# Ledger of designs, part 5: VH-VL binders against Chaperone protein TorD (torD)

Target 1, 216 residues: Chaperone protein TorD (torD), of Ferrimonas balearica (e1svr5)
Amino acid sequence: MDEQEIREEVALAERRATLYWWFASMLCRELDSDQLNTLCSESGRVLLDALAEEPSLAPGCQKLRRALAGVQVLATPQLELAADYATAFLGDHLGSAPPYASVYVEPGGMMFQHPHQQMVQWLQQWQLAVSFDGNEPADHFAIMLDLMGNLVLKGVDSPEAQSAQSALLAEMLPPMRRWVTQCQRQPGFYAALAELLLAFVSLDQTLIEGEFSLAQ
Key: E = the ipSAE of ESMFold2; O = the ipSAE of OpenDDE; V2 = 0.75 times the mean of E and O plus 0.25 times the DockQ between their complexes.

## First folded at step 1 (VH-VL)

Design pa6 (from pa1 with heavy chain L99R R100G Y101F F102L D103E L105S; framework fv_pabinafusp)
Fold by ESMFold2-Fast, scan of step 1:
Structure pa6 (fold): chain C 216 residues (1-216), chain A 120 residues (1-120), chain B 112 residues (1-112)
Amino acid sequence: as target 1 above (216 residues)
Amino acid sequence: EVQLVQSGAEVKKPGESLKISCKGSGYSFTSYWIGWVRQMPGKGLEWMGIIYPGDSDTTYSEKFKVQVTISADKSISTAYLQWSSLKASDTAMYYCARRGFLEWSPFDYWGQGTLVTVSS
Amino acid sequence: DIVMTQTPLSLSVTPGQPASISCRSSQSLVHSDGNTYLHWYLQKPGQSPQLLIYKVSNRFSGVPDRFSGSGSGTDFTLKISRVEAEDVGVYYCMQGTHWPYTFGQGTKVEIK
């Protein structure tokens, strides 16, 4: 590779990692006022406009924008989003879609199954600590997305990290697809976010396989 | 490699029942929709319906709603198209194709087709 | 149902020459999300349809640069900058904006 090709590869890796970490930050806990204000700011608008230029991401971006606009006309937008988070991801009601891969790969929807064990192994292998409370099962989608961001960045110089990206996507995508279907049963901000996330991760998998390019 | 493999050609008489298949491989079958398309001899393509194999959610084109049944068996990654009573007008090539999870995604990979001939 | 009309119905091209196919919809294909879900497919003789272009202008994986799509609203065009022998077949536009999805009648491309 020449110097320009190396710079372009690094720039792409930085963009991919930033998106993985952005989604992780949106899912790891209830959206706070600062996060909401950032999403509604010029930088948030620019980000969603850029993502919408990709055909497979455009529907998700539009749904997310509509959901955000709908909440913003309410008296307490941040509290409404906190309630949406609780409805989407917490509790035992039929509309709940806990954001853990184990729930969607095992009969009975139990946590701490194979995806958790695999994630514990990978986090140890890559000597990574997650950014939120250590009591969480390691197969929380936010943790998996955080690991992906780190592997993408490391992949610039590491064939091992490149292989690990493919392995993590193979582990993450099937339960994520089922999780998103469950999220869609309760339309709202987090259902829209989950749809956009799935579209992004699916696109990233095809990009790694050489089947799609964001430049198309 | 993503692949959709359809069952072999069928020769039937009017009034007979028929069930043809489409088996997916090389991807997560329950994560994609499967659509069925009819092409009558020398004619264009017509959508018949689509199914999400993960929960068997099915949507039919109105023209085909009473003519066929679309189903899937996720344990063997196979989608089905079936007729309770065939007519000569059902003579056609039938294709299956997969679609991404989002409703507006294009159908990106197609099966090789199953030729169904219905004659007296 | 949305009617998709293609012109011409057939076209005969010398290898290396350009080809242009038009597709018109009976209703706007702009979805409520602001996007236009018009796709182009090629069916080569004896083969299954294959995706060429999705969402008006995006080339699918492995599709050569000589294929391009353009258009908006109800009027769309597929262009082949220089037709090769392997491009022979029937080209279909398809709308995915409204169910049921509908195809155009097809445009047959032949080599002179």
Scores: ipSAE 0.000, ipTM 0.420, lowest interface PAE 17.9, mean pLDDT 83

Design pa7 (framework fv_pabinafusp; at its last look DockQ between E and O 0.03; V2 from the best seeds 0.00; counts 0 for: pae O 14.9 > 2, off the site)
Fold by ESMFold2, look of step 2:
Structure pa7 (fold): chain C 216 residues (1-216), chain A 121 residues (1-121), chain B 112 residues (1-112)
Amino acid sequence: as target 1 above (216 residues)
Amino acid sequence: EVQLVQSGAEVKKPGESLKISCKGSGYSFTSYWIGWVRQMPGKGLEWMGIIYPGDSDTTYSEKFKVQVTISADKSISTAYLQWSSLKASDTAMYYCARHPMVRGVSYFDYWGQGTLVTVSS
Amino acid sequence: DIVMTQTPLSLSVTPGQPASISCRSSQSLVHSDGNTYLHWYLQKPGQSPQLLIYKVSNRFSGVPDRFSGSGSGTDFTLKISRVEAEDVGVYYCMQGTHWPYTFGQGTKVEIK
């Protein structure tokens, strides 16, 4: 691969990793006022416009913009988003959609703990520590997204990291689809974010499979 | 109110097929697993299997794995239990039961009224 | 599979007197998360089972406080402080810690 192709590959990997980390940051806890202001600013508009260029992402971007606009006309927008986050993801009530893969692959979300154990092994294998506000089981979707961002960057120089991306997506997407379905019971900003996230990860999986398919 | 309404009692002969139903109402059908439980006459409860109605993914008890088929049609909020060839030993009451899709919950919270299946010559 | 053994299998109780049912599992029911997923159901005559107690000692919604659960590890007890006529039926323990879920063989409670 010549120098120009390597630069383009690195740039693409950086953009992909940035998106995975952005979604992880949006999901790991409620947005604070600074994050909300940034999302409502010109830079947030540019980001959503860029994502919406892809037809499969445009519906999610539209829903997110509508939810954001609806919150911004209220007296306390950040508080409204915090309430939406808590209703959607936090709490022991049967209407919540906890963002952990194990909840959606096994009865009780705890029988085999396969997604958690697999994630612990991968974090050890890749010598990564992840942190965000508070401690979470390793199968939290935000942690899976953070790992994916790291694997995307490492994949530039590591065939093992490239193949690990496919393995992580295979673990993440089936429970994520079930999680996003559950999120729709409580429409709002975070339900829209979850839809957009699923569309993004699904698109990325398709593009990765196309690349590996051609290489075979 | 949460309800699981099962199809009516069945009287069959050995070798016949049968499909019984369980219709959920008063809650989001795709927010819960549906399990099937057998109770043979005068006996206790046996778990048969569980289905997620959202995509019809099923898990069976090894005892029942090849004996029955569990399925669902989420568009009409209905789960099914089906035999391709009934045996006299299939005579029992069959319950469907709802299983919450929440971390740390491993019990059935609401049950259908049961469907009595009688298989005899 | 985890074997759940109930004793007694049948219990005849004078109205207003206490009742106690034992449940023993073939293996510990303590999950790796520290919780114990041992549940109790009541099947009244002619009815489907209904949840009474979840996670050893928590009463399900609408269950009278004369019902209580206790125990740990492999040994569990359901107590009825004063048995009423409406409490007759078959009581089952169930474990939800290990796959597949398994039930005890049942304890039939009757009024003398």
Scores: ipSAE 0.060, ipTM 0.609, lowest interface PAE 6.5, mean pLDDT 86
Fold by OpenDDE, look of step 2:
Structure pa7 (fold): chain C 216 residues (1-216), chain A 121 residues (1-121), chain B 112 residues (1-112)
Amino acid sequence: as target 1 above (216 residues)
Amino acid sequence: EVQLVQSGAEVKKPGESLKISCKGSGYSFTSYWIGWVRQMPGKGLEWMGIIYPGDSDTTYSEKFKVQVTISADKSISTAYLQWSSLKASDTAMYYCARHPMVRGVSYFDYWGQGTLVTVSS
Amino acid sequence: DIVMTQTPLSLSVTPGQPASISCRSSQSLVHSDGNTYLHWYLQKPGQSPQLLIYKVSNRFSGVPDRFSGSGSGTDFTLKISRVEAEDVGVYYCMQGTHWPYTFGQGTKVEIK
């Protein structure tokens, strides 16, 4: 592999990682004013336009743009989104969608199940959490996405990290699909975001699996 | 077969600089951390630090953090341990070893043959 | 730092007889991932250390079955069912659960 190919590989990895972290930052807590402003700025538009160049992501991008447009005409858009976040992810009402993988893997919707245990191991293995705080389940989708972003960067030079990406996606996608379905019960910005995220992760899985298969 | 081959014995004087090497083969060099372990004459083993050759992420034991520099050249599957100014107390056998997991928790599964460093006036 | 204490520090064994080495940690070596990162190494005379047992009880590749590891929490044991001449050397326990990694003092095993 020549120098140009290496640079392209690194650039691709950085792009992928950035997107994972972008989604992670949107899900870890409600958006603050700066985040919302950035999302609605020219830079935010450019990002979504770039994503929309991918056919599988285009529908999700359009839906997210529409949702954002709806938020921007509100008197207090940041507060409304914060309320939506709480209702969607922190609420206990019928239709809430807690963003924890464990909730969706087995009947009963229990937290701190296999996905959490697996994430604890992976986070330790890849040194993203030296000491795990039990207050927040490790299988929060934002944490899983954060790990994925780190693995993407490590994967540029590490078959081990590439394999880990595949394993993490296998763990993350099934519960995420169910989570997105639950999110769709409350249409809005976060439902649109979740749908776009699923489309992106699904696309990325296809790419990772393809590369992994070729490397075998 | 996994192998770690270290550079030869060194005889130095106090104040001199030194860089010793550890070359890995038989595995994906950039996928495993490499650690350095010191063994003073007639003494036990001391962990010094580790490096991930893939991106040169490095972590040190507090005891050695300012005493040595750990680096790697992944293009030739080689890790390094270096001193800017040797002391007589640096006289020891130095081992490199493969670290299957990232820093924090793990073990060393394969070891180099060791590099003897002797520092005397 | 975690203090690892081995006992005894030296052991002379008749060939064919069993040997036992104890390793105690100053605090639990159970990691939050559920694993216990306690390992045993052997350094034969004039050689590099070599891994014998990892994660308390798993024999590394090529290690004879006369070697076994056991223990939990803070107390661990390496056993050799029948000591052979090639088993002579210094045995070290090491914890990899807590940062930084720490070794025991070593146990020198000799043949009578």
Scores: ipSAE 0.000, ipTM 0.487, lowest interface PAE 14.9, mean pLDDT 90
Fold by ESMFold2-Fast, scan of step 1:
Structure pa7 (fold): chain C 216 residues (1-216), chain A 121 residues (1-121), chain B 112 residues (1-112)
Amino acid sequence: as target 1 above (216 residues)
Amino acid sequence: EVQLVQSGAEVKKPGESLKISCKGSGYSFTSYWIGWVRQMPGKGLEWMGIIYPGDSDTTYSEKFKVQVTISADKSISTAYLQWSSLKASDTAMYYCARHPMVRGVSYFDYWGQGTLVTVSS
Amino acid sequence: DIVMTQTPLSLSVTPGQPASISCRSSQSLVHSDGNTYLHWYLQKPGQSPQLLIYKVSNRFSGVPDRFSGSGSGTDFTLKISRVEAEDVGVYYCMQGTHWPYTFGQGTKVEIK
């Protein structure tokens, strides 16, 4: 490959990794003031406009914007989003949709050993630290997305990292589809974010599979 | 409000095929797993398998994997248990039961009324 | 597979008196997440099983406070403080810690 092709591949990988880390940052905890302000700023508008140019991402972008507009008219938008986070993702409440792959891969989530063990092995293989609380199961979607971002960057010049991207997506997407279905029971900001995330990851898998097939 | 309604009793001969149903109502059908449990006459409970209705992915107990097929149709909120060729040893009460998709939950919360299957020549 | 053993197999209780049912597992039911997934079901004559107690000691919605569960590791107990006529049936313990889920053989409770 020539230098321009290499630069274009690096730029694309950087954009993909940035989106994976953006989603990871929004799922690992409730939004802080800076995140909310950025999302509601001109910068956030430009980002969502750019994503919405992709037809498969447009519905998710519109739902996310609608949710943001809804909370902005409230007296305490940040507190409302914190409450939405707790309702959607925390506790043993039957209405919650915990963001852990094991909950959706195995009946009742009691066999979370496999997704967790697989993630622990991958994090060790790629020498990556857990991005948040060490007591958190490694199959949290935010951790999986963080690993994916790292693998995307490493994939520019590593066939092993390219293979790892495909393996991680195969592990993550089936439980993510089920998780999004559960999130949709409680319409709101995080349900819209989960839907946009699934659309993005699904699109990314399609692009990776297409590139790999053509390269072979 | 939450109900799982199963199809009626069946009397069959060995070698016949059968498909029984379990219809959920009063809740979001795709927010729960549906499990199947067998109870032979005068015996205890045996878990057979479980299905996620949203994508029809199924996990079977090793003992039952070859004997039955579990399926679901989310458009009508119905799960199914099917035999291609019944045996006299399949005579039992068959229950469907709802399983929440929540971490820290490994139990069936609501059960159907049961479908009695009698297989005799 | 985890074997669940219940004792006694059958119990006759005078109305208003307490009853106690034991359940023992062949392996510890403590999950790596710190929870113990031991549950109790009641099957009344001619009816479907119904959930009574989940995770050792938590009463399911609508279950009277006369039912209580206790235990740890491999030994668990279901107690009924004052047995009533509607409590007649077969009680099953179930473990959900290890796959596949397994049930005890059942304890039949009758009124004298």
Scores: ipSAE 0.015, ipTM 0.613, lowest interface PAE 7.3, mean pLDDT 86
ESMFold2 (binder alone), look of step 2: mean pLDDT 91; pTM 0.921

Design pa8 (from pa1 with heavy chain L99Q Y101G F102Y D103S W104Y L105G P106L; framework fv_pabinafusp)
Fold by ESMFold2-Fast, scan of step 1:
Structure pa8 (fold): chain C 216 residues (1-216), chain A 120 residues (1-120), chain B 112 residues (1-112)
Amino acid sequence: as target 1 above (216 residues)
Amino acid sequence: EVQLVQSGAEVKKPGESLKISCKGSGYSFTSYWIGWVRQMPGKGLEWMGIIYPGDSDTTYSEKFKVQVTISADKSISTAYLQWSSLKASDTAMYYCARQRGYSYGLFDYWGQGTLVTVSS
Amino acid sequence: DIVMTQTPLSLSVTPGQPASISCRSSQSLVHSDGNTYLHWYLQKPGQSPQLLIYKVSNRFSGVPDRFSGSGSGTDFTLKISRVEAEDVGVYYCMQGTHWPYTFGQGTKVEIK
């Protein structure tokens, strides 16, 4: 592969990893003032406009933008988003949608590995530390997304990392679909974010599968 | 209001096929699991299996895996329990119930039950 | 499969008096997420089961405060502080921590 092709692959990997890490940062805790200011700034508008050019991502971007506009009209936008985070992810199990893959998988016997245990194994295999504050279980979607970003960058030079991307997406997507459906029962910023995330991850899996199919 | 409405009582002979239904209303059908529970006459409750209508993901109790088929049609908000060949031992009341996805075993609303009688 | 054992099998209670039902699991019901998925259901005569208590001690919507749940690990208790005529039926504990979900054999509560 020539230098230009290598540069293009690296640039694509960097962009994909940046999006995985962006979603991880939005889910791992409530938005701080810097994150909210960035999202509401020109750079945030440019990001959402760019994502909305992809038809599968446009509905999520529109909903997220509407949710942001809604809270910015209020006297305490940061408090409103903190309340939305608590309602979506920290409430009781009947009213909330905790962002953990293990919550959304039902063990069908000893053939199914618990997502937390699988994540602990993968984090150890790839020598990756959890980047989030607190004692989050390893199957938190934010941790899974953070791992995915790292695997995307490593995938440029590593067939093992490329295979790991596919395996992680296969483990993450089914529980994520169920989680997003639960999130949608409470319309708001995080429900819109979850919908956009699912659309992005689904698109990414389709592109990876399409490339492998063409390679055959 | 949330409701699960089951099909009416059935009287069948051994070897016949049967499909009973559970229709959800008043909520997002694709956002909740539907579980099936058997209660033989004068006996306790016995878990059969569970389905997520949004993607038709189904898990069976091992005892029932080869005896019944659980399915759902999300376009009409209906879950199904089906036998290809009934036995006299299938005589029971069958309940459907919904589970919130993240609350394992928490069945907050139940159907009224379908009585199935299998006799020669 | 996790075995759920209820005691007693039946109770005859004078109206207004308390009742207590025990449930013991063959293994710990603490899930890896830290929650305990032990629930209590009531089946009134001729009716479908209804949820009373979820995750050990939480009363379901519309359930009177005379019902309370407690316990941890493998030992759980459902208490009715003052039994009323409407409380007659069969009470079941159920675990959702391990697949397949399993019910206790039931405790029949009757009024004297």
Scores: ipSAE 0.000, ipTM 0.465, lowest interface PAE 14.7, mean pLDDT 83

Design pa9 (framework fv_pabinafusp)
Fold by ESMFold2-Fast, scan of step 1:
Structure pa9 (fold): chain C 216 residues (1-216), chain A 124 residues (1-124), chain B 112 residues (1-112)
Amino acid sequence: as target 1 above (216 residues)
Amino acid sequence: EVQLVQSGAEVKKPGESLKISCKGSGYSFTSYWIGWVRQMPGKGLEWMGIIYPGDSDTTYSEKFKVQVTISADKSISTAYLQWSSLKASDTAMYYCARLKYYGSGSYPYGMDVWGQGTLVTVSS
Amino acid sequence: DIVMTQTPLSLSVTPGQPASISCRSSQSLVHSDGNTYLHWYLQKPGQSPQLLIYKVSNRFSGVPDRFSGSGSGTDFTLKISRVEAEDVGVYYCMQGTHWPYTFGQGTKVEIK
């Protein structure tokens, strides 16, 4: 690969990693005031406009914008989003959709490892520190997305990291599709975010597949 | 009202094909798995397999993997159980039931809503 | 496959008296997630099975307080504190911890 192609590959990897980490930051805990202000600022508008240029991402972007507009006319927008987060992900009721891959794993999958166990192995393999003890599951989608961002950057120089991206996507996408279906039962900001996330990860898998389809 | 409604009783000859249905209503069909359970006359319950209607992800008990096909059409909230060639030993009541899979948490993990059953009689 | 064994196979109970049904699994039903997926179902004559107890001891919505479940590992019990005429039927335990899911052979409860 020549120098120009190398620069383009690095730039694409940086953009992909940034999006994975952006989604991770929005799922790992309720949005704080700074995060909400950033989404409603010019930089947030530019980001969502850029994502909406892609047809597969446009519906998710539109729903996310509608949800933001709806919350912004309320007396305490950040507290309303915090309540939405708790209802969507922390509630122990029929409408809750906990953001952990293991919750949505096929019960008959003897060939499919428990996502938590698989994630622990991958985090150790790639020497990535995450805050966990015996009580904190490593298969939280935010943790999986954070790992993906790291693998994307490492993939510029590492064939092993490129293979790991494909393996993580194969592990993450099936439970994520089920999780998004559950999130859609309660329309709102986090349902829209989950839908946009699934569209992005699916698109990214297509992009990776394209790079590996050179033999023809 | 949350319910699963199954197709009516069937009387068939050995070698014939059959497809029975289980239609969900009153709930989000793609929020639950659908399981199939067989009960032979005077016998207990046997687990046959499950399907997740949202993506048609299907898992069979080994005994039933080659005997039947489980499928679903989420656009009409209906799951199916199908035989290509019936045997007399397929004579039984067949139940569908919904269940929700959670690896953790206190949401019920069990079959909380069952269909009324479809009686299949296979005789020469 | 996990074998589920129920005892007794049948019991006849005087109305108002207690009943107890045991269920044993051939191996532990503790899932890797820490939960125990043992459920109890009742099939009344001519009807579909209905959920009574899920995950060992949790009473399903609408199920009377007279029903209770207990146990751990491989040994589980369903108790009916005072049997009523409407409780007649066949009771099944079922494990959902390991695929394929398996049922006990059933316990028939009759009123004397």
Scores: ipSAE 0.000, ipTM 0.442, lowest interface PAE 16.1, mean pLDDT 82

Design tz1 (framework fv_tezepelumab)
Fold by ESMFold2-Fast, scan of step 1:
Structure tz1 (fold): chain C 216 residues (1-216), chain A 122 residues (1-122), chain B 108 residues (1-108)
Amino acid sequence: as target 1 above (216 residues)
Amino acid sequence: QMQLVESGGGVVQPGRSLRLSCAASGFTFSSYGMHWVRQAPGKGLEWVAVIWYDGSNKHYADSVKGRFTITRDNSKNTLNLQMNSLRAEDTAVYYCARDRYDFWSGYPFDYWGQGTMVTVSS
Amino acid sequence: SYVLTQPPSVSVAPGQTARITCGGNNIGSKSVHWYQQKPGQAPVLVVYDDSDRPSWIPERFSGSNSGNTATLTISRGEAGDEADYYCQVWDSSSDHVVFGGGTKLTVL
């Protein structure tokens, strides 16, 4: 690779990692006022416009914008989104969609299944400190997305990190598809966010598989 | 545009084997659990087997356990049912069906194939 | 060996409400799904998760589930609703899908 190709590869990795961390930040807890204000600002408009240039992401961007517009006409938008977060992802009623991969690999919606054990192993392998106690599930989608961002940046210089990206996507994507289907039972901001996330991760897997095929 | 198309049905003698296939299109096959459900002439629906999205888990009705094997090929978007030691009681229309993967509610079947007829007769 | 019990037949007058029951021990703790099947055709999902409805199904179809009985309700009955209806659950204790025996709905 020449110097220009290297710079372009680094820039792409930085953009991919930033998007993984952006999604992780919105799923790991309810949006605060600063996050909501940024998303509704000129900066957020520019970001969503840039994402919408990709045809596979455009529908998700449109749904997310409509959901934001719907919330912004309410008296307390941030508190409404906080309540929606709790309804969508917390609690134990039939309509909730807990954002943990283990919930979607077996009937019964059980925590601490194979995805949790696999994530514990990967976090140790890649030496990533987590703020969670050993009793917290390591397969929260936000944690998986955070690991992906780290692997994407490491992948610039590491074939092992490149292989790990493919393995993590294979582990994450099937339960994420089921989680998104469950999120769609309660249309709104987080259902739209989940759909956009699935479209992004699916696109990223396609791009990685294409690059791998070319390398062979 | 989502569809499931069964094939492989026919007339077969007792004790013989038959293999059914189901071709899926219009959705991401590898993301969904798949089932076989049968219906004997003039009778009700009877569940036969399930296979999970990645092929990692399978369950069978007691009436077919040890005789039937459910498999899938996600690279070809196909579901298969290998039926061994066929009995007259296995005579039925066999449907493939997609489950929605609602882990709190069990398996709602949101899409069904048209069915393929299996007749076990001398 | 979980068992679902349906009446074999239910009749309804055009424009009236049809109710098809599905009995099972403590069925209210399970999620019930309902299918419509017309002669020579594959079944069609009409109600899932007790009361949810696929987008392609008319609002006239609804469901409920409590105690030992789940019910499929078809409001403003039409000739096109005439079909066999099946209830279904997942029995987690046996890892089996269980169907009811079916109910033939006649619109007279």
Scores: ipSAE 0.000, ipTM 0.422, lowest interface PAE 19.1, mean pLDDT 84

